# VH-VL binders against p73163: the designs that were tried, part 7

Target 1, 246 residues: p73163
Amino acid sequence: MTVDIKTTLVTIPNQNLQIAGYLAEPVAVGQYPVVIVIQEIFGVNSHIRDVTERVAKEGYVAIAPAIYQRQAPGFEEGYTPEGIEAGRKLKDQTSSAEILSDLEATIAYAQTLPNVKPEEVGLIGFCFGGWIVYLGASLPTVKATASFYGAGIPHWAPGTAEPPITYTDKIQGTLYAFFGLEDTSIPMADTEQIEQALTKYQVNHKIFRYPGADHGFFCDQRASYNAEAAADAWQKVKQLFQTELK

## First folded at step 4 (VH-VL)

Design a3 (framework fv_reozalimab_arm2)
Fold by ESMFold2-Fast, scan of step 4:
Structure a3 (fold): chain C 246 residues (1-246), chain A 123 residues (1-123), chain B 110 residues (1-110)
Amino acid sequence: as target 1 above (246 residues)
Amino acid sequence: QVQLVQSGAEVKKPGSSVKVSCKASGGTFSRYAISWVRQAPGQGLEWMGGIIPIFGTANYAQKFQGRVTITADKSTSTAYMELSSLRSEDTAVYYCARDKYDFWSGYRGMDVWGQGTTVTVSS
Amino acid sequence: QSVLTQPPSASGTPGQRVTISCSGSSSNIGSDTVNWYQQLPGTAPKLLIYSNNQRPSGVPDRFSGSKSGTSASLAISGLQSEDEADYYCAAWDDSLSGPVFGGGIKLTVL
């Protein structure tokens, strides 16, 4: 929160699709790396907009695309059981190919902005977004990825697609993964499998496991918020982006 | 690990009300929903409603709306179910249960149950 | 009366495979995952299967679940005498904004 920012709703073109995006950017004249902020199962809700603004305040152009644009334009939910079920159903209706296409379209859109350094691309994503940014880390333009509590990376994908872990050998950038040890949707064995894949393919990485932290520990609007884990994770994210995005 | 301990058996007259308690020990009481499920003698399971203690949000099955009130006291880790205007057909065992949602894999059901409270409605 | 439909009874002999059915609609089984509960006489229900086919810790692997469309099934392979119990399916119902149960099935091991 060191620089003044402005926020705008934008439209990101991808073929016939018009993807709604939330853009946050520094007001000061200059060129900045870009960070794509990927939603949880809840859409581009108030938390994701807040994270997008927080990234921008650190000196980045930050964009959050609506991943559910095809299924449910304008979808956003809070952290209730009803919101969880609605968001999960939309997640299951997605396609890995469409998500990757939309991520590439978002990066391409960002690279057209006059205040963006087009070679300095980072990703940050939460929950479903943690799954998405792991997959997106395989894109050749991505230099830095922060994946928060990405469930199912070793074994799940919508439809008949292969899970993100099968793309680990294509990751050229640095990947930081953040997990809570109380998170029952991501067993320890899953985090170990991810670490083994990253090590096997010699991806530059760090994995952070927080005792006492559950799924969604970074979100101060959730019952599972863990202030200590969230603060530490944010410092790691800032270090990652400061080191990798110039 | 969460354990749920319910209050003792009640015998009530028609037209009165009953309030059953469910105290949690260990685990993350306030974060998960606590559901109330009843079972009349020889009958099946019937969901009455639930509450997420941290949000104070309660929801109720249509059949019980207007007669049931579900509350929680986070400071004592205790959930309550109050049923008013009791009828003989309300005679049942009443269970509380931790009702769990996994945002990734969906509704995960009720994984921890109280021992049950027998409520008998008779003259 | 119950939102999900189960047969009232089933039987099998030790060692056999028994399948218990559960039928719903697009607002429940067709839109969300199915759970299964086992209730032994005089006890509280126990979660046996969640998310269509997942087992909680301590549930033997001879219990399995499946879902197709608006229907779900619980399979018990290598049936044992201690499996004699009532079995309930359950699912989240979108129109009711809460879980609904099947009527339950009494499984007898002959």
Scores: ipSAE 0.083, ipTM 0.563, lowest interface PAE 4.4, mean pLDDT 90

Design a4 (framework fv_reozalimab_arm2)
Fold by ESMFold2-Fast, scan of step 4:
Structure a4 (fold): chain C 246 residues (1-246), chain A 123 residues (1-123), chain B 110 residues (1-110)
Amino acid sequence: as target 1 above (246 residues)
Amino acid sequence: QVQLVQSGAEVKKPGSSVKVSCKASGGTFSNYAISWVRQAPGQGLEWMGGIIPIFGTANYAQKFQGRVTITADKSTSTAYMELSSLRSEDTAVYYCARDKYDFWSGYRGMDVWGQGTTVTVSS
Amino acid sequence: QSVLTQPPSASGTPGQRVTISCSGSSSNIGSDTVNWYQQLPGTAPKLLIYSNNQRPSGVPDRFSGSKSGTSASLAISGLQSEDEADYYCAAWDDSLSGPVFGGGIKLTVL
């Protein structure tokens, strides 16, 4: 079950960039799989830190890198109109190449930690992070990915980059995707395109669609929180990581 | 297609309050996504406040904070705007409008408008 | 005074191209997309343009929008008599946490 953890602020090197990271890890001596926790548009805020800690309590080393390190060091916002606008602008300024580079740097950093099993890498991400971890699932070392309400996976990318769905044939691990049926940012047709791509390329996957759940249903700090959907999704995340990360 | 139908014209005395209704027809509210905008005679548009689902509660323009209350009753598909402590300068046409705010793409404007409710504040 | 600035009036003749300007600041147009509304005399406003340059279903393609820095413009090509109306720009304002409107411009088709 749950274990005692400790939390630390760390610095993740990526060339000349020093990415702030929130690290949560079991205190007991041992080696653990690592899970990278990817933020919503709001930065590494209290919700993402809470999720990082919840993952660590299940027996993983968990790290949340600051995806907006280049544009806005230390950025975090709550779920307010101001926070939404600020986060969305930073999302639109963040390139796919930068995201992949930062994700690779975070994985490489995690693999240097003495309590990490370097071959056992999982991803979990929410909102913008759900989009990011779908893209990141294409990295060869990633064994398990939980993508929560990732908008624009079939058709959106910053600049002239290809959307994450075009990388589906490179996914070697297992991917679980979680969607709310009330989420107007992710039409049913988008979730069907994702399922079709995963099926076409024979990716191990499950798609979860929750009636009555809206964008952000997993976050208990958001007005859209749906306790039943969040509880079910968390059980599925635990199953995914228990089976795929040894 | 969704239509917004507002309550009829009101004549009020200074110091009283007015409550204007806005009923969605041709559909049922799935979320509360209604803004209120007023327009004084010969003047421009002024946003008073609204309920935007992703924010969870009503937001109000600073000028009207404490005087305006915006509510919605999903069971009757009706939104309400109540303005208290009326002054002669509150004489205006009051519009309800369906708001579009997409967290991913940002604010997308008001795409369906009520016909307007004239409120006249005089003794 | 309105938060966004528009000229009070403009005019054109049928068939001409008319451009309507809108000026804001870093907290509104500089940070967010611009919407445009048309208000015919005695009627409620109608959404013409959202997200800087997108048209709702049913809006003719002769209406177009653009944005640069803290300013935006609405272009009406092939001006028609039915376009005589008041036009308002609007944008979300981050500091006010709500939409703000321009003062409106009266367009006369001569």
Scores: ipSAE 0.243, ipTM 0.624, lowest interface PAE 2.9, mean pLDDT 90

Design a5 (framework fv_reozalimab_arm2)
Fold by ESMFold2-Fast, scan of step 4:
Structure a5 (fold): chain C 246 residues (1-246), chain A 123 residues (1-123), chain B 110 residues (1-110)
Amino acid sequence: as target 1 above (246 residues)
Amino acid sequence: QVQLVQSGAEVKKPGSSVKVSCKASGGTFSYYAISWVRQAPGQGLEWMGGIIPIFGTANYAQKFQGRVTITADKSTSTAYMELSSLRSEDTAVYYCARDKYDFWSGYRGMDVWGQGTTVTVSS
Amino acid sequence: QSVLTQPPSASGTPGQRVTISCSGSSSNIGSDTVNWYQQLPGTAPKLLIYSNNQRPSGVPDRFSGSKSGTSASLAISGLQSEDEADYYCAAWDDSLSGPVFGGGIKLTVL
């Protein structure tokens, strides 16, 4: 059910770090599940704020933390060559341990909000965020994860850390992964390795592969936007969260 | 495997324009991921511009801005580079190359090259 | 003028180790990975090294790359006569929004 929402900039504490967050929440009095929205390489930009608001309009408290808070406070970029290069450089400066710590801090912060059901936690992430939420799905409090076009899940991590696929056996919730078949950054073989790992460890999952869709197909601000794939994927996200987050 | 085949040598007069083609064949390949690099006699490599899919548009080196146009025709798997207002200094071998920019690894270079097209500008 | 700086020439004898340098700035080598190209006389360039130190399929392991700060090096161990060629370094330049090349180095094998 689409509902009226309000938005607020918040500060999420994590030890000595103060993480900027974009919070969107229903106006009506009540308790709601919480969904953490994880950015692309471009920071918490206008697209990620829009997604956060769309999630909230479906009846969730939604919060998007600034993953680059340590490296570049306030970083946000559009979909330009300069923005792509700047965002990629910041991605490469991250740490898997710090990202997990920041996800845990964001969940803990959300659980302190009076309108949040503290046991009903979901994740949704795009691009780099798709990689991050796959890793974050391994956290025991996470019940539902929607991973969009997460590149490098089988083989990439910053520094010398292990890639997210090595944590598949720790996923307790349900994971939906969404891929475009024209996405050259995510070969078919990578999507097959992900499906095999999820099957091997008996994770409740669905993999959606969209013919004709490229990397970033969900974002209506990108040249790669695919309205048909985006609409179908959004319907699947709503079904996932409605089923798993009560 | 992927091959890039370029059009033949051209001799042009100063002030005219030249359009060089680059046809992709074999294997899985995005022909939008094409850069153009020239090399004047006895000189080094100079990037002119390219279409890299992750950026969604053609990008041009400032030196050639306003004179170069890079396009692609999906139906024929062919990329084109058109250079206008030709000068004698534009005499060079012009290469097309498959260019790679990866979200995870960044810029990864040009891994498949055409054979080159010699363009001579003389009166 | 080239954006990346390389010496114009180098020479070696068969079996020798040769190192080719490449110098840039914070907007190119300092911010992105380095690629190396080999150009044999009369031919198109060939990608020899990408992502600082990775070899494409078919490139012998005697070729290796490294990067430190705003500089990069290509090392050729066990130099062979067929290695006589021009070598170019290249990197993405953030300020120019495109790849930039070194001026190239002519390697002569005596």
Scores: ipSAE 0.163, ipTM 0.625, lowest interface PAE 3.8, mean pLDDT 90

Design a6 (framework fv_reozalimab_arm2)
Fold by ESMFold2-Fast, scan of step 4:
Structure a6 (fold): chain C 246 residues (1-246), chain A 123 residues (1-123), chain B 110 residues (1-110)
Amino acid sequence: as target 1 above (246 residues)
Amino acid sequence: QVQLVQSGAEVKKPGSSVKVSCKASGGTFSSYTISWVRQAPGQGLEWMGGIIPIFGTANYAQKFQGRVTITADKSTSTAYMELSSLRSEDTAVYYCARDKYDFWSGYRGMDVWGQGTTVTVSS
Amino acid sequence: QSVLTQPPSASGTPGQRVTISCSGSSSNIGSDTVNWYQQLPGTAPKLLIYSNNQRPSGVPDRFSGSKSGTSASLAISGLQSEDEADYYCAAWDDSLSGPVFGGGIKLTVL
């Protein structure tokens, strides 16, 4: 059942950095689990704001922090060749340590909100965000993670950092990963390597592979949108958060 | 192994249009950019534009803006380049090439090329 | 006029090391990776180097690439007669949202 929500732009402090955040929350008085929504390479654009609102309508406080706050305050782009190039360059300028720091700051900020249950934290992320939330699932406070089409999880990190797959043994919560089988940026071998790591370290997980779905299949603003895969994946996300976040 | 096969040579009059096809076989057509590059006799390579089939969007070099149209038909794995208002200076070999615009890794260049289509503009 | 600048010609003898230069700006070579193409007479271009210094399968290790600032170089060690060809550098240009080519260099093996 969907609920009425309100949205606000907030500022998330992290040491000397003030991270812009998009907050969506139920209007009704109460305490709710919190879900952190992590952007694609395109910044906190209209799609990520829409997802943040959709999460809130399911009965969660939802926050989308600007991951590119250090590199490009206010950055957002659509799904054009120019937007892809700009977003990819910003992705390559990030730091795993800074991203983890910003996730921790966002969680800490959420825990100060009077309508948040501070122990009930979930993550959802798309594309670059799927990579980020896999890394973030290693944080001890995270109970549930939905990683959508996270490229490079087994082999890529910015700078000299280790890729997110090396942190798999620190994941204490449940992780669902969603992949399109037509996604050439994420070979089948990468998804198998992820599944093997999760199994090896006994992480509670499910891997969903969608025939006919490409990178970005969840986004109805992209040419790669696949309504059937998106609808199924959303039902799995709702089941995950309902089960793991009270 | 991906191959690109282009349509045959064309002889056109000034002021007419030419439409060159580029059919992909093997591999995944829709996940790659198909770029069009021309080369006038004895001259260098000149990028005209490209289409990312999964986005349905084409981007054109400024010199050709308004005269070139690049399209793709995913069902036949075929890209097209149409050049209008032909001039003698448009006499060239026209190449299609698979131009990798990987969302994650970035621009990785043109790794598969068609054989080229000679277009001669004469009266 | 090409966006990237290359000398028009170079020459060498078999066994020699030859270096081919390419000069750009902050919007292309300065902000993105460089590709190199080899064009033998009468043929389509062939990708020789991508991502500054990577070789596609089948390209001999005699060919190597490098990039520094807004400039790039292609080096050919142990020059052979079959290396006689035109060589083009290319890079993505942020301001033009597309690839740009150098004017090409004619390499003659004497």
Scores: ipSAE 0.261, ipTM 0.584, lowest interface PAE 2.6, mean pLDDT 90

Design a7 (framework fv_reozalimab_arm2)
Fold by ESMFold2-Fast, scan of step 4:
Structure a7 (fold): chain C 246 residues (1-246), chain A 123 residues (1-123), chain B 110 residues (1-110)
Amino acid sequence: as target 1 above (246 residues)
Amino acid sequence: QVQLVQSGAEVKKPGSSVKVSCKASGGKFSSYAISWVRQAPGQGLEWMGGIIPIFGTANYAQKFQGRVTITADKSTSTAYMELSSLRSEDTAVYYCARDKYDFWSGYRGMDVWGQGTTVTVSS
Amino acid sequence: QSVLTQPPSASGTPGQRVTISCSGSSSNIGSDTVNWYQQLPGTAPKLLIYSNNQRPSGVPDRFSGSKSGTSASLAISGLQSEDEADYYCAAWDDSLSGPVFGGGIKLTVL
């Protein structure tokens, strides 16, 4: 059953950086697992705020940190040609070490909240966020990760860093990955390479491949929205978090 | 496997308009973009406009703004290109093509092409 | 006039390697990937290379692409008579918000 929630803009400290965050949490008194919601290339936009709220309505404290805080404070774009080009260029200016640091700072901030169960941490991310949460799944506290259409996991990282697939042996939790079969940014071979790495290192995982679904199939604000794939994927996410985050 | 089939050749008078169709089969129409590219006799390829899936709307090359209209009928999986105020310089083969703008790696080109429609503008 | 610059013609003999150049600017090749198209006489263009160096299914590995700065090149190794065609480079242009083409090059196999 869904619960009543409240939303707040928060500031997440990381050394000298103050990361903007969108917090959604149940109103009822209690302690809840926390789920960190990671943006697409478009910043913490309307869609990511909606997902953060949907997660919270399922009985979790949900936080979406601004991954581009260093490069472009307040960056937020819709699904336009201008937004795609700007977001893609900002993605290429990131650093894997800084992203991991910011993710760790977001988790640490969440663990200070009185309504959070500090050992029950999940991640969900989309597009660039799917890439980020695969990397973040390697963090020791993370118990459950839902990675949506994460491009470049086997072969790409900003700068000279190693791609997220090289961190697969450090994943201690459960990882579900969701791909559309029409997604030209993620070839079938990439999804097979990911599945092989997860199998090789005996990570608890499931890979979901949706016929007819394209990049961004989960987002109802995009032309690529696929209602059937999105609904099925959401049920799988709920099952993952219910099983792993107690 | 996606296939694009275009309407037949047209002969038009100067000042009239032409509407070329492009029917898609073998894939979900809404999951890919359709671009229109023309080629005058002995000349190179010229992009006129298209619909990128993430935009849901038509985009046009500046040269053709105000004269070209690109539409799509999802129920028949058919894209249309209408060019108005025709001149002899508009005599060309007009192609539709499945276009790919990849959000991660950028623009990926046109991988499936229609057979082309010859439009001749003569008085 | 085309936005991307290509030589108008090139030639080679069977078995040779031919390289076709394409020159652009920071708003197109400098900021996005390059595609290459082959057009045989009387036919529609065929996508030969995408994302700078990737081949669609069915394109022989004799065809390869590369990009450096604002320029790109298509290499054809082991040239064959059926490779005689027009070749076009193309890239997304940020300032125009659409794809742009090179003027095309006529490749003659002698």
Scores: ipSAE 0.109, ipTM 0.587, lowest interface PAE 3.6, mean pLDDT 90

Design a8 (framework fv_reozalimab_arm2)
Fold by ESMFold2-Fast, scan of step 4:
Structure a8 (fold): chain C 246 residues (1-246), chain A 123 residues (1-123), chain B 110 residues (1-110)
Amino acid sequence: as target 1 above (246 residues)
Amino acid sequence: QVQLVQSGAEVKKPGSSVKVSCKASGGTFSSFAISWVRQAPGQGLEWMGGIIPIFGTANYAQKFQGRVTITADKSTSTAYMELSSLRSEDTAVYYCARDKYDFWSGYRGMDVWGQGTTVTVSS
Amino acid sequence: QSVLTQPPSASGTPGQRVTISCSGSSSNIGSDTVNWYQQLPGTAPKLLIYSNNQRPSGVPDRFSGSKSGTSASLAISGLQSEDEADYYCAAWDDSLSGPVFGGGIKLTVL
């Protein structure tokens, strides 16, 4: 049951930084939980804007902040070799502390909106965004997190920071993780380490592994799109947010 | 674990085409990136192109674009490189190699190589 | 012509330390990791070093790699006669969207 929505470009303040944001929200008067939508390596491109709108149509205020605001204001790329290289370089120039700061600023901004229930915060992210929302799930205000094909969660962080798996004991909400079994960027052993960490720290979680699905299986603009896996994963996302975000 | 076995030597006339095969065994073929690299007699290594799944399609070096076609048949675990409009300067050993490009960590190189296929272009 | 620059030849004696250089630009070595390949006469190349300084299983620890800016080096400590081979550096080039190779260096063990 989808609702009518409106979309707006917004500016999210974070100290001296003005972060561009894509806001999608229900038109009907009311208060809604908020979901922060986190980009792939490609910026807030047409796919991420589409996902933001899809979340809003389910009855949420949805915001996609530009994670690369410091490095490359206005950056967005499609799924080309050039786009992959450009996005990867920008990912490698990020900072875990800056990303967490920008997530906190985005949540704080959302909480100022009159149609937002300030205690009902969820995250959804893809690829690099899947890595980011795992890290962001450690924030005390986050109740629900959907992490899609997050590479490097056990082993990688920009600079000298600790990888997101190190923060698993800080997760207070529910986390669903979605992986494709053909994804060579995320070995089965990595998904098992994630599951073990979530179990060890008694985080409420589910791990979904899709046979035949590759990295980026949710994106209908990518060659790796898998309609069956994407449809099932979206149903799980809706169940997660309906259960955890009132 | 993974082994790449290439087709045998070819002797071709100028203006013809050649199609070299590269059969993978010992691993899951569908997840492999396969690159083709040639080496003219006494010369260095030259990348021609490859099927790198992360990029969705075959990539080709500019020098060979329009003359080279790289394909794969997952049912037989075999990759192919076809080079058309052959010239004497195409005389070389042609290698296939399992390539590794992790878009997360970047390019990781070619860790398994075929034995090479000698292609001689002469009149 | 190669995109990455290497000297065409080098020589050493058994037990010596030899360094092989490789020079590129901001679009390749400056922005991505460097790989090194060893090619023995009559054989296919073998991956010797990946990710600037990592060794595949089975490569002796006397082989090491390093990178600084747009340049890279392969070091061979305790040089042995079986190290006589051609050595190639390689890196991904962002402008060309593919790997590029150095011209190769013929290492002679005297």
Scores: ipSAE 0.318, ipTM 0.647, lowest interface PAE 2.4, mean pLDDT 91

Design a9 (framework fv_reozalimab_arm2)
Fold by ESMFold2-Fast, scan of step 4:
Structure a9 (fold): chain C 246 residues (1-246), chain A 123 residues (1-123), chain B 110 residues (1-110)
Amino acid sequence: as target 1 above (246 residues)
Amino acid sequence: QVQLVQSGAEVKKPGSSVKVSCKASGGTFSSYAISWVRQAPGQGLEWMGRIIPIFGTANYAQKFQGRVTITADKSTSTAYMELSSLRSEDTAVYYCARDKYDFWSGYRGMDVWGQGTTVTVSS
Amino acid sequence: QSVLTQPPSASGTPGQRVTISCSGSSSNIGSDTVNWYQQLPGTAPKLLIYSNNQRPSGVPDRFSGSKSGTSASLAISGLQSEDEADYYCAAWDDSLSGPVFGGGIKLTVL
């Protein structure tokens, strides 16, 4: 059952950095689990704000931090070739250590909110955000992670860092990964390597592979939107968070 | 699996317009852009512009801005390229192609091409 | 005129290895991946290599690509008579907001 929500722009402190955040939360008095919503390469754009609101309507405090705060404050782009080019360049300028630091700062900020259950933390991320939340799933507080079309998890990291798959043995929570079979940026072999790593380290997981779905299938603002895959994936996300976040 | 089939050859007079069609069948027409590329006799490939059919968004090479219009009809899986104010130097084979821009690996190029439409501009 | 620079022609004999170069700038090859197209006489171009070094389904492993800085190379090993064609490099140019092509190279198999 969906609930009424309110939205605000917040500032998340991380040392000398002030990270812009989009907060969506239930209006009703109570304490709720928190879900951190992580952007695609396009910044905290209208789609990510919409997802943040959708999560909040399911009974969670939801917050989307600006991952590009250091490189390009206020950056957001739509789904055009120019937007892809700009977002890709910013992605390549990130640092795994800084991203993890910003995730930890976002979680810590959320835990100070009076309507948050501080031990009940989930992550959901898309595209670049899918890569980020796989990495973030290794954080001890994280109980549930939904990773959507995270490219490069087995083999890529900015700079000289280790890719997220290297941290699979640190995952203590449950991780659901969602892939489209038409997604040429994520070969089948990559999804199999991820599944093998999760199995080897006995991480609670499910891998969902959608025939006919491409990169970005969940986003109804993208040419690649696949309504059937998106609807099924959203039901799986609701099941994950309902089961793991109390 | 995706095929692109273009309309037939055209002979046009200077100052007129030509509209070439590109019909897609099978696969992922709506998920990728359709680019238009021309090739004058004995010359190289020249990009004109592209459209993302599901959103109707098009962008054009600067040389053709104001003269070229690229449109798409999603119900028939057909893209169109209209070039106005034709000159003799517009004589070329015009190709449509499925065009991929991947956020992760960068520009992935044009993987499916139409057969080409010969446009001859002569008086 | 072409934005990317390729040699005007190349030749080889069957079984040899041929390398085709392509040079650009920081706004194209330096900032994005390189694609390669093969065009047989009288036909549409065919995508041969994408994302610097990836092959589409059906392209033999004799064809390989590489990129370094603002330059790229296509290598054809075990050259065959059916490889005689025009070859084009291409890349996205961020200053022009679209793909740009090399002038093409005519490869002759002697």
Scores: ipSAE 0.018, ipTM 0.534, lowest interface PAE 7.1, mean pLDDT 90

